# Designs tried in a protein design chat: VH-VL binders against Uncharacterized protein ycf53 (ycf53). Part 26

Target 1, 237 residues: Uncharacterized protein ycf53 (ycf53), of Cyanidium caldarium (Red alga) (o19887)
Amino acid sequence: MNRIRFISLILNLDSCDSNIQEYSRLAYVHDLNKLMDENFVSLLLIILKLAKNSKRLQPTYHNVYLFNLLKSYALSEIDGYVLGHFSRGFVNTLMHYKNAQYETLESLLSANNFFEANKFTQQILLELAGEQSKQRNWMYFTDVHSINHQSVSDLNHLWELYSQGNFGFSIQKRIWISVNKNWKKFWKKIGWINSNSKWLKYPGEFMWAVNAPPGHLPLFNQLRGVYVLEFIFDYYL
Below, E stands for the ipSAE of ESMFold2; O stands for the ipSAE of OpenDDE; V2 stands for 0.75 times the mean of E and O plus 0.25 times the DockQ between their complexes.

## First folded at step 11 (VH-VL; framework fv_amivantamab_arm2)

Design r5 (from q5 with heavy chain S52N; at its last look DockQ between E and O 0.81; V2 from the best seeds 0.00; counts 0 for: pae E 3.2 > 2)
Fold by OpenDDE, look of step 11:
Structure r5 (fold): chain C 237 residues (1-237), chain A 120 residues (1-120), chain B 107 residues (1-107)
Amino acid sequence: as target 1 above (237 residues)
Amino acid sequence: QVQLVQSGAEVKKPGASVKVSCETSGYTFTSYGISWVRQAPGHGLEWMGWINAYFGDTNYAQKLQGRVTMTTDTSTSTAYMELRSLRSDDTAVYYCARDEWFGESDFDYWGQGTLVTVSS
Amino acid sequence: DIQMTQSPSSVSASVGDRVTITCRASQGISSWLAWFQHKPGKAPKLLIYSASSLQSGVPSRFSGSGSGTDFTLTISSLQPEDFATYYCQQYNRYPLTFGQGTRLEIK
């Protein structure tokens, strides 16, 4: 990949990245890293500004990655722009999420703090399920019906975007279907049980980084959450 | 009120097997796991393994692999721990404990303990 | 396996004393450490979970601190009922492992 091709990809601001294969995504990310220098970062910031101003900027895997990459350079101009235009988070700003909790979640995901993001996701789900679930600190599968459909979609979207399509309910569902909805095979595929079909210990034996197997995150309590996940897979996605 | 009630003390000969029960109440049995911990005289606490009551999956301490079997009976909300090929160093008080597995507060409730004495 | 090492192995103290017990893990366990109190003839009792969270019903004189590899249990003012053996436990990874214990005796 060269810089011209990269710019072309960025200019395709309304493109959908959801169908990009995992290997192609990883290769893309690696190539992007090689192209980045201070001068090019400045150019990309200009492009981002133009895209934002034209209201064409979309929350895609590429754009989320680019945004985070730009932030990592910690240039004053970038920081100022982010503070002024994306203080609520890149995706939250573009999608106009109203729930303030999603800003916190995005912040955690943006920082690659997947462990805390996972915990916070569970808390959000409990709150969405209702006061009884929240107080109990445990969501029954019957409580899942109380969760707003869009809320689950938004959660999924955040996880997918900040994992470059590696994590999220939709990824989990896809894998679940691919193994004929067999839970044990599913757990093995996403790395929740080891090769000997033994349950992993939460949290130390789970992977809390983007290099985890597809569908590895977010985590659900396998003991209590099987039906919750099933319901999410069948009715919210 | 959560309660774990274990079976009574056992005296066994070397080479024999012992099966300790842990009857639970006050909570949904299949929503938790059970861990087993033992304490030999003059020694500290030793984790033996755990079982999830819903799926029946187990994880045993390597030291006990091949000799220990953990099971559950969901109809009676009872967990069982069988230790085979007993030897003198298996003499200990054995405890069952509720293990949430996925939570931050595991081992919050314990059985009263079962003394198993292995002597010739 | 993760080895847990407690210090001291035993401690003599008087009622009203401040007592501190330390636990060290052979590798990082974040905050996934629990403290248990164990009295003869009784089941172990959970005191602290997640390194610093007080279990419900446990007196506030008990507190836990630390993260990573070094952890501390503190009893601010020792009471007669606090004389027992205390264990730290990591539950970050299998197998779950305990410290060797700290016996708290009356001076």
Scores: ipSAE 0.841, ipTM 0.935, lowest interface PAE 0.5, mean pLDDT 91
Fold by ESMFold2, look of step 11:
Structure r5 (fold): chain C 237 residues (1-237), chain A 120 residues (1-120), chain B 107 residues (1-107)
Amino acid sequence: as target 1 above (237 residues)
Amino acid sequence: QVQLVQSGAEVKKPGASVKVSCETSGYTFTSYGISWVRQAPGHGLEWMGWINAYFGDTNYAQKLQGRVTMTTDTSTSTAYMELRSLRSDDTAVYYCARDEWFGESDFDYWGQGTLVTVSS
Amino acid sequence: DIQMTQSPSSVSASVGDRVTITCRASQGISSWLAWFQHKPGKAPKLLIYSASSLQSGVPSRFSGSGSGTDFTLTISSLQPEDFATYYCQQYNRYPLTFGQGTRLEIK
């Protein structure tokens, strides 16, 4: 990847479907490492500032990944830019999310801390279901009806973007439909049960990385039945 | 508040079966799993397996696969462990313990134990 | 399977002593380790979970530390009721496994 293509991808001027994502990620990692010098970094930061201020920049699988990689170089001018213009997080800033919890979730996802991001997602869902669910530390089956539709959509969007389309309730729903809504086939496809249909042990038998099976994260505790997850799939996505 | 109360001690002959009960109270039974743990004389604790109280799905220790059956009765909030084809080395105290598939801790509450003696 | 090895197998100590019991896992378990106290004729009692978190109702003289493969349980000032057998247990992966136990006896 040349510098012009990098700029085009980060500005959301190109498209890529989800199956090309792994292919594109390999190309990004390889090409980004070879593209970076002090002048190009300075140019990128100027372009990002201009795109953000014009409100033309929308988060995509590509530009979230590229921005996250840019941050990973840990250069002082990049850190200063991020602090000055994207202090709430890249996606939060561009989508204008109001909920401060999504800033914390984005911070965890951007750091590839999927274990903590998963735990925090459970906390967000409990709070969205109401104070009683939060105090119990689990959601009663009727509590799901109180969850705001947009809040679930925003939560899912963060997971999709920071996993390059590999994670999120929407990906889980797609897989669930592809197995004709058969729950055991679904759990096996997303890697929550093994080939003998036995549940994996939380947390060490789950995968906390982007290369996990599609739909693997976020986890949702099935000890209390499938109703809450089914409701999310059928009515909120 | 949370309590697990097990059935009483049993004496069995080799080749017989035993079924130990674990009656729970003070929490929503179907919201947690139940693990079974045993201790043979002169030995440490050994995990036998667990059961999901909501679906009835089980996961057994390989050593016991084929000889153990774990079940639940949600109407009485009771878990059961049946061990078949008993051998003398199955003599042990058997415990039930509350188990969470998805939690930060396991085995926070235990039953009082059930001594099963297998005499040839 | 993850093997859990405790040391020592037994320890003799006096009331007021500080006692440290160690536990080693055969492979990394992060912080997914619990400590149990087991007295004859009673059920095991959870003391520490997540390697260092104190279970509610457990005296603050008990503490846990470690991560990865090496863990310790410390009793800062032994009381008469603390003489028991102590087990570490990993709950990171199936099968769940316990250490062989450490018997804490009066000297």
Scores: ipSAE 0.416, ipTM 0.746, lowest interface PAE 3.2, mean pLDDT 85
ESMFold2 (binder alone), look of step 11: mean pLDDT 91; pTM 0.916

## First folded at step 12 (VH-VL; framework fv_amivantamab_arm2)

Design u1 (from r1 with heavy chain F102Y; at its last look DockQ between E and O 0.69; V2 from the best seeds 0.00; counts 0 for: pae E 3.8 > 2, grease 19 > 18.9)
Fold by OpenDDE, look of step 12:
Structure u1 (fold): chain C 237 residues (1-237), chain A 120 residues (1-120), chain B 107 residues (1-107)
Amino acid sequence: as target 1 above (237 residues)
Amino acid sequence: QVQLVQSGAEVKKPGASVKVSCETSGYTFTSYGISWVRQAPGHGLEWMGWIIAYFGDTNYAQKLQGRVTMTTDTSTSTAYMELRSLRSDDTAVYYCARDEWYGESDFDYWGQGTLVTVSS
Amino acid sequence: DIQMTQSPSSVSASVGDRVTITCRASQGISSWLAWFQHKPGKAPKLLIYSASSLQSGVPSRFSGSGSGTDFTLTISSLQPEDFATYYCQQYNRYPLTFGQGTRLEIK
């Protein structure tokens, strides 16, 4: 994709299949972030301002993502009016049902506190899975079906949004599929095991920053539920 | 209740091998790992390595690389630690302990220890 | 490897005394430090995890504090059964490493 494609995305001119193509869009934005220059960022800000004024700029998932990306790039250059358009965050802007837990998670993620965000994510999942999972403090794969799809989707989106497309269940699934669903290859690729196929020590050997390998987070305990992540991949994404 | 029961004391000659067992009960064996720790007379505790019960993946202390092999038998919920090319300085009490990969605490349960004496 | 250094190596105290043992890590380990009690002929016993969390079943006279590189185990009022060797352990990164131990003996 090129800059024109990127602009069209911002203007929601390419919104035909948000669910399937969302990862591709996010990946593109993530890659483009590495190539953005000051001129292009300035142009995008102008476009966003104009789009907002024309009511063309909609509070979509990808636009919130793009806003966060641009915010990180040129915070001082962002017009206050444009900033106000998406400043409420994903939870308040896009989620139909407001959830205090998700707001907390968003706060952690927006602060790049990925360690706590990871812990909190696990807690949310346990709670969603039901009282038995919560009491056990880990989820069986059979418990996964008790979680509603929207909740998992929202979790995934929060991780993707605030990691510039680097983290989230969708990213993990994509990587998992790319290695023919081979778990060891998957774990190696996402950095849960090192190049020597040795499991990393939680938590000190894991990377709790955005520069971690794609799919590195959120972290799942594969020993207490090897199939949990697989079920998430298969049934919710 | 969680229990780890180790095999009995061993006396070996230098150059020999020893294999210590650690039979576990009271929990899902494959949901955890097993760490091995030893204590030589007059010395402190030394981590030897650990094994993930379900996958069999291991991580050994560098000092013992090439001489130690940790294995598990999921059918019997038993972990094994083999130490080869024994030397006198391998004389120690060897412990197995339950180890969790994702936990905020490790070594919450221990075996009773196995004395291995290496002497000519 | 992360080096764990305890102080003192040994301490003599009386029943009822307040005892403090320190542990220093060669690098930051956040709060991923455990304290163990070890008596002769017995398996080590986990006392404290995550630097300050009391293991279930452990008396409240035991407490842990610290973060980063400096940690402390405190026994508020020493009991006869507390005479033992104590070890700190970091479990932040492999290899797992222990302090050299602190022998707590009766005065």
Scores: ipSAE 0.816, ipTM 0.927, lowest interface PAE 0.6, mean pLDDT 87
Fold by ESMFold2, look of step 12:
Structure u1 (fold): chain C 237 residues (1-237), chain A 120 residues (1-120), chain B 107 residues (1-107)
Amino acid sequence: as target 1 above (237 residues)
Amino acid sequence: QVQLVQSGAEVKKPGASVKVSCETSGYTFTSYGISWVRQAPGHGLEWMGWIIAYFGDTNYAQKLQGRVTMTTDTSTSTAYMELRSLRSDDTAVYYCARDEWYGESDFDYWGQGTLVTVSS
Amino acid sequence: DIQMTQSPSSVSASVGDRVTITCRASQGISSWLAWFQHKPGKAPKLLIYSASSLQSGVPSRFSGSGSGTDFTLTISSLQPEDFATYYCQQYNRYPLTFGQGTRLEIK
């Protein structure tokens, strides 16, 4: 019964309201780990192959987690399938991202290397904002207008999928709205300032793991005001 | 091109206060923080605290809580550090340094230093 | 607070020598360590950040290594302008702390 549920989730056959989908995501991770054995791993790989061949596979929190978990078993059949069909990365392949930098970002995220993924995300944003932003190593406030909606959506999608929904600009926006757009309350909720409203020291006082507060990553430097992040939230999400 | 120019040397008595200025040029002042670091004669460097120019938020070393105030004037791109209730062990060279909350390198540019002497 | 301890307190060396200075943190700081050069009457100068990354404009004879608690600054071939005091500094957490310094003197 439980295994049939997971097969349905791999095939993207479940449609839930956002609250049920959110709880199912958390329950999925917990329950999948409890059900894994060698026979179920083999079955899940077969189902994944069938789903991909039917062209019904879309990246979700569930199948990204499953794909990474299957890879961790290091079976030759899994490694061969990954090389044959997902050499550019699971999400990149399914979404047809064209920017080669997203392959690097996905590789970092899939390895749970959130520190380097965060640095690389900032590099991508600076390059998208223009050559002056890249040379300065920070974004002047009007430079944000050069970044396009699709680029923000793609970055956000990768962060959400590889953090089991815990990270990304969209969860940050949701939290920001939940505190009536109060920046100090937002920073505290996502863990950028501590309980005494003091900024954490980059990089050692930040948390580089999925158990960080919701919305903790990616970081966005607030020393230069809120305009850039506010613009991303209001106009690109 | 980036420059931090500090105010001149000061001689003070115990119990007085001192305010050191740090005038910046060659970069956008509100895009960085300023840290203050001091060095007593015969001693190493000691971080005193920092200020975010854009917001005015501060973080002071616990040892100096209650005696130090850091401020900025964005119209002149100048940071200030005031140390009150001076003691003889506050005799030191005081430096300002440019700081990033998010950067992998701290203190990339420094002021020339300001000698503050506290004696009876 | 994270205490930073340097060794040696001073070293005498000749031009052309290889010099190694060590720095130990009282607790793990990953790679969040910088090295500074300081000459009397001048501002400190950043040499190395992130334990091993060379600051722009710093000669390649300077290098850094280490992670966790034990760190090293190396000058591969000492030049006359390298005689100074050297400080390590952690930036893993507040308060930011410096080592006590290592004086590098001409032999």
Scores: ipSAE 0.392, ipTM 0.729, lowest interface PAE 3.9, mean pLDDT 84
ESMFold2 (binder alone), look of step 12: mean pLDDT 92; pTM 0.924

Design u2 (from r1 with heavy chain F102L; at its last look DockQ between E and O 0.01; V2 from the best seeds 0.00; counts 0 for: pae E 16.6 > 2, placed apart)
Fold by ESMFold2, look of step 12:
Structure u2 (fold): chain C 237 residues (1-237), chain A 120 residues (1-120), chain B 107 residues (1-107)
Amino acid sequence: as target 1 above (237 residues)
Amino acid sequence: QVQLVQSGAEVKKPGASVKVSCETSGYTFTSYGISWVRQAPGHGLEWMGWIIAYFGDTNYAQKLQGRVTMTTDTSTSTAYMELRSLRSDDTAVYYCARDEWLGESDFDYWGQGTLVTVSS
Amino acid sequence: DIQMTQSPSSVSASVGDRVTITCRASQGISSWLAWFQHKPGKAPKLLIYSASSLQSGVPSRFSGSGSGTDFTLTISSLQPEDFATYYCQQYNRYPLTFGQGTRLEIK
């Protein structure tokens, strides 16, 4: 991939290009690291500024990873630009999410802190389900009706973007459908149960990294039944 | 350039088996799935199932459960579909298609098709 | 299974005509709907995904609309190469299912 094609990926100009569809979600990191040097970093920052000002920039799996990589160079111009224009986080800023908790979630996801991001996601869902769910620290199955569609969509979007498409309720739904909605096959494929059909023990047996099985995160407790997750899949996604 | 190239036409007797190959190139094989779709003469398209190269797992249409096996060979980037206990109504053109399983399950690239004829 | 029903089953049209093909799902599928073009002796081609998004390399005379259960494919100015059979396909729930097809023929 040459640098001109990479610029196109950043700008989302080739989103319908068949060649862009050919990147795997995990191969992108390797190719990007081969292209980066400080001169290219400076060019990419200029291009991001122009795209932001034109209001054409939309978050993608590629943009999100690139933005984090640019921040890792810790140059004073990059830090100043980030503070001035992306203080709420890259995706939050571009999508205009209204829930301030999503700024915290994005910060955890951008730091690859999937353990804390998962815990925080569970807390967000409980708060969205109402005061009774929050106080109990678990969601009774009818509480799911209090969660609005946009909140689920926004939450899922952050997980997808910061996991290179590997995590999120939408990926879980896709896997669930792929096994004809068979819950045990679903749990096995996403890595929540082992080969003996026993639940993995929280937290130590779960994987807290992007190379976990697709759909592994966010976790959702199934011991009280499948109704809440099924409702999310069927009605909110 | 993404390509899916299928094995040649086959003529089979009822009760036999057929195995169709789908050799892929131009993309990372393990990052996608392969769906198989068939079209009987005078009929529309029918989805048969998929295999996910990354997982190695399959999902078969209920109509074909017990008669179909889908496999992959990662070293050759090739998918296979075997249909057993063939019937005359299995006569069809069989297609493989690339499946963006981890995104939206639509079929952006297709093989050229393999005619399988089941006759006595 | 989600049944996909296309209408009409066949359309006779001339070059330059506007053609609209409809597709109805037996259950809500949000926007998880694709349109394919299929010519004899060729593999199907993806035209539209997510109900309205144009696939790369597909001419802009093709457009899609709809959500929920009712969807349309429109060809704004028919060209000679557009005579084919068109299929809708849902990918909201397994098994993945196609409409029965709409054959677009020269008048």
Scores: ipSAE 0.000, ipTM 0.389, lowest interface PAE 16.6, mean pLDDT 81
Fold by OpenDDE, look of step 12:
Structure u2 (fold): chain C 237 residues (1-237), chain A 120 residues (1-120), chain B 107 residues (1-107)
Amino acid sequence: as target 1 above (237 residues)
Amino acid sequence: QVQLVQSGAEVKKPGASVKVSCETSGYTFTSYGISWVRQAPGHGLEWMGWIIAYFGDTNYAQKLQGRVTMTTDTSTSTAYMELRSLRSDDTAVYYCARDEWLGESDFDYWGQGTLVTVSS
Amino acid sequence: DIQMTQSPSSVSASVGDRVTITCRASQGISSWLAWFQHKPGKAPKLLIYSASSLQSGVPSRFSGSGSGTDFTLTISSLQPEDFATYYCQQYNRYPLTFGQGTRLEIK
């Protein structure tokens, strides 16, 4: 990706990549990172300001990724002017199923509190799965069908957005497919088992930061339901 | 109700092997793992390792690497711990305990213990 | 490995006494510490998990506190059935490790 294309995406002149291929987002975010330097950031700020003033700046997932990326550069002007466009939060702006739980999750993720975000994600999933799952404190694969698609998608997007495309069910699925749906290889690839094929001890041996392997989070206890994650992969992503 | 029932006491000679069983009931065996813990006379509790029941994956204490093998039989919901090349300092009460992956509480249920005596 | 050190190794107390046992980890384990009660001829019994969460069925006179490296088990009012050996355990990382134990004896 070049800078011109990136600018076109910001201005929504080319939205072909937005919300079409979940698996392409990681590459997109990675490419965006490569484009960033002081001069380009300055230019982007100008463009974003102009776009905002002209009401051309739309609340797209691409722009959310961009804003997160720019925010990581600690530019005060972005928070005050550009990110102000999303002052209501990404959940309120982009998510279809808006509730306090998702706002809480967003807050945790935005604070890079991936540990609590992970726990909270599990709770949300149980809530979505229904009362029986909540009572059991884990979800059966038969419960998966009770979850609406958009809710899972929104969860996934929150994880992707706040992890620079490193985490989320879509990332996990992509990795899973890349290893020919071999669970052992998958777990090794995402770091749930180490190089010696030993399962990590929760929570101290897991990595709770963006430097974790792609797909490392959120965690899913597949021992409670071996097929649950597979069903999520197959039906919701 | 969750129960873990272990095999009876064993007396072995040095150099021999012992295999202790832990039969479980009252829960989905394959949804958990089994940890093994031992206590030698006059000593504290020592974690030996654990096994994931469904996949059979194990993680042993380094001290016991090469001498211990943990296995499971999902058809009988039974876990096994084999300790080879027994020494006198292996004399201990051996316990199995239910162990959950990604849990915030482990060892909530235990077997009754199995005394293994190693003597000449 | 994470070493767990309990203090004291032994304590004598009377029924009704407040008893405090401490456990120190060689490195930070957050709140991933459990307390076990062990009586001769019986299996260890889980009392506290996550440093301060009371296991179901355990009397409320038992409580746990602490985080990071320093932890405490407290028995607010000792009962006759509480005389036993107590162990702390970290389950933050493999290998799982126990303290050396604290023997609680009748004074």
Scores: ipSAE 0.832, ipTM 0.936, lowest interface PAE 0.5, mean pLDDT 86
ESMFold2 (binder alone), look of step 12: mean pLDDT 91; pTM 0.922

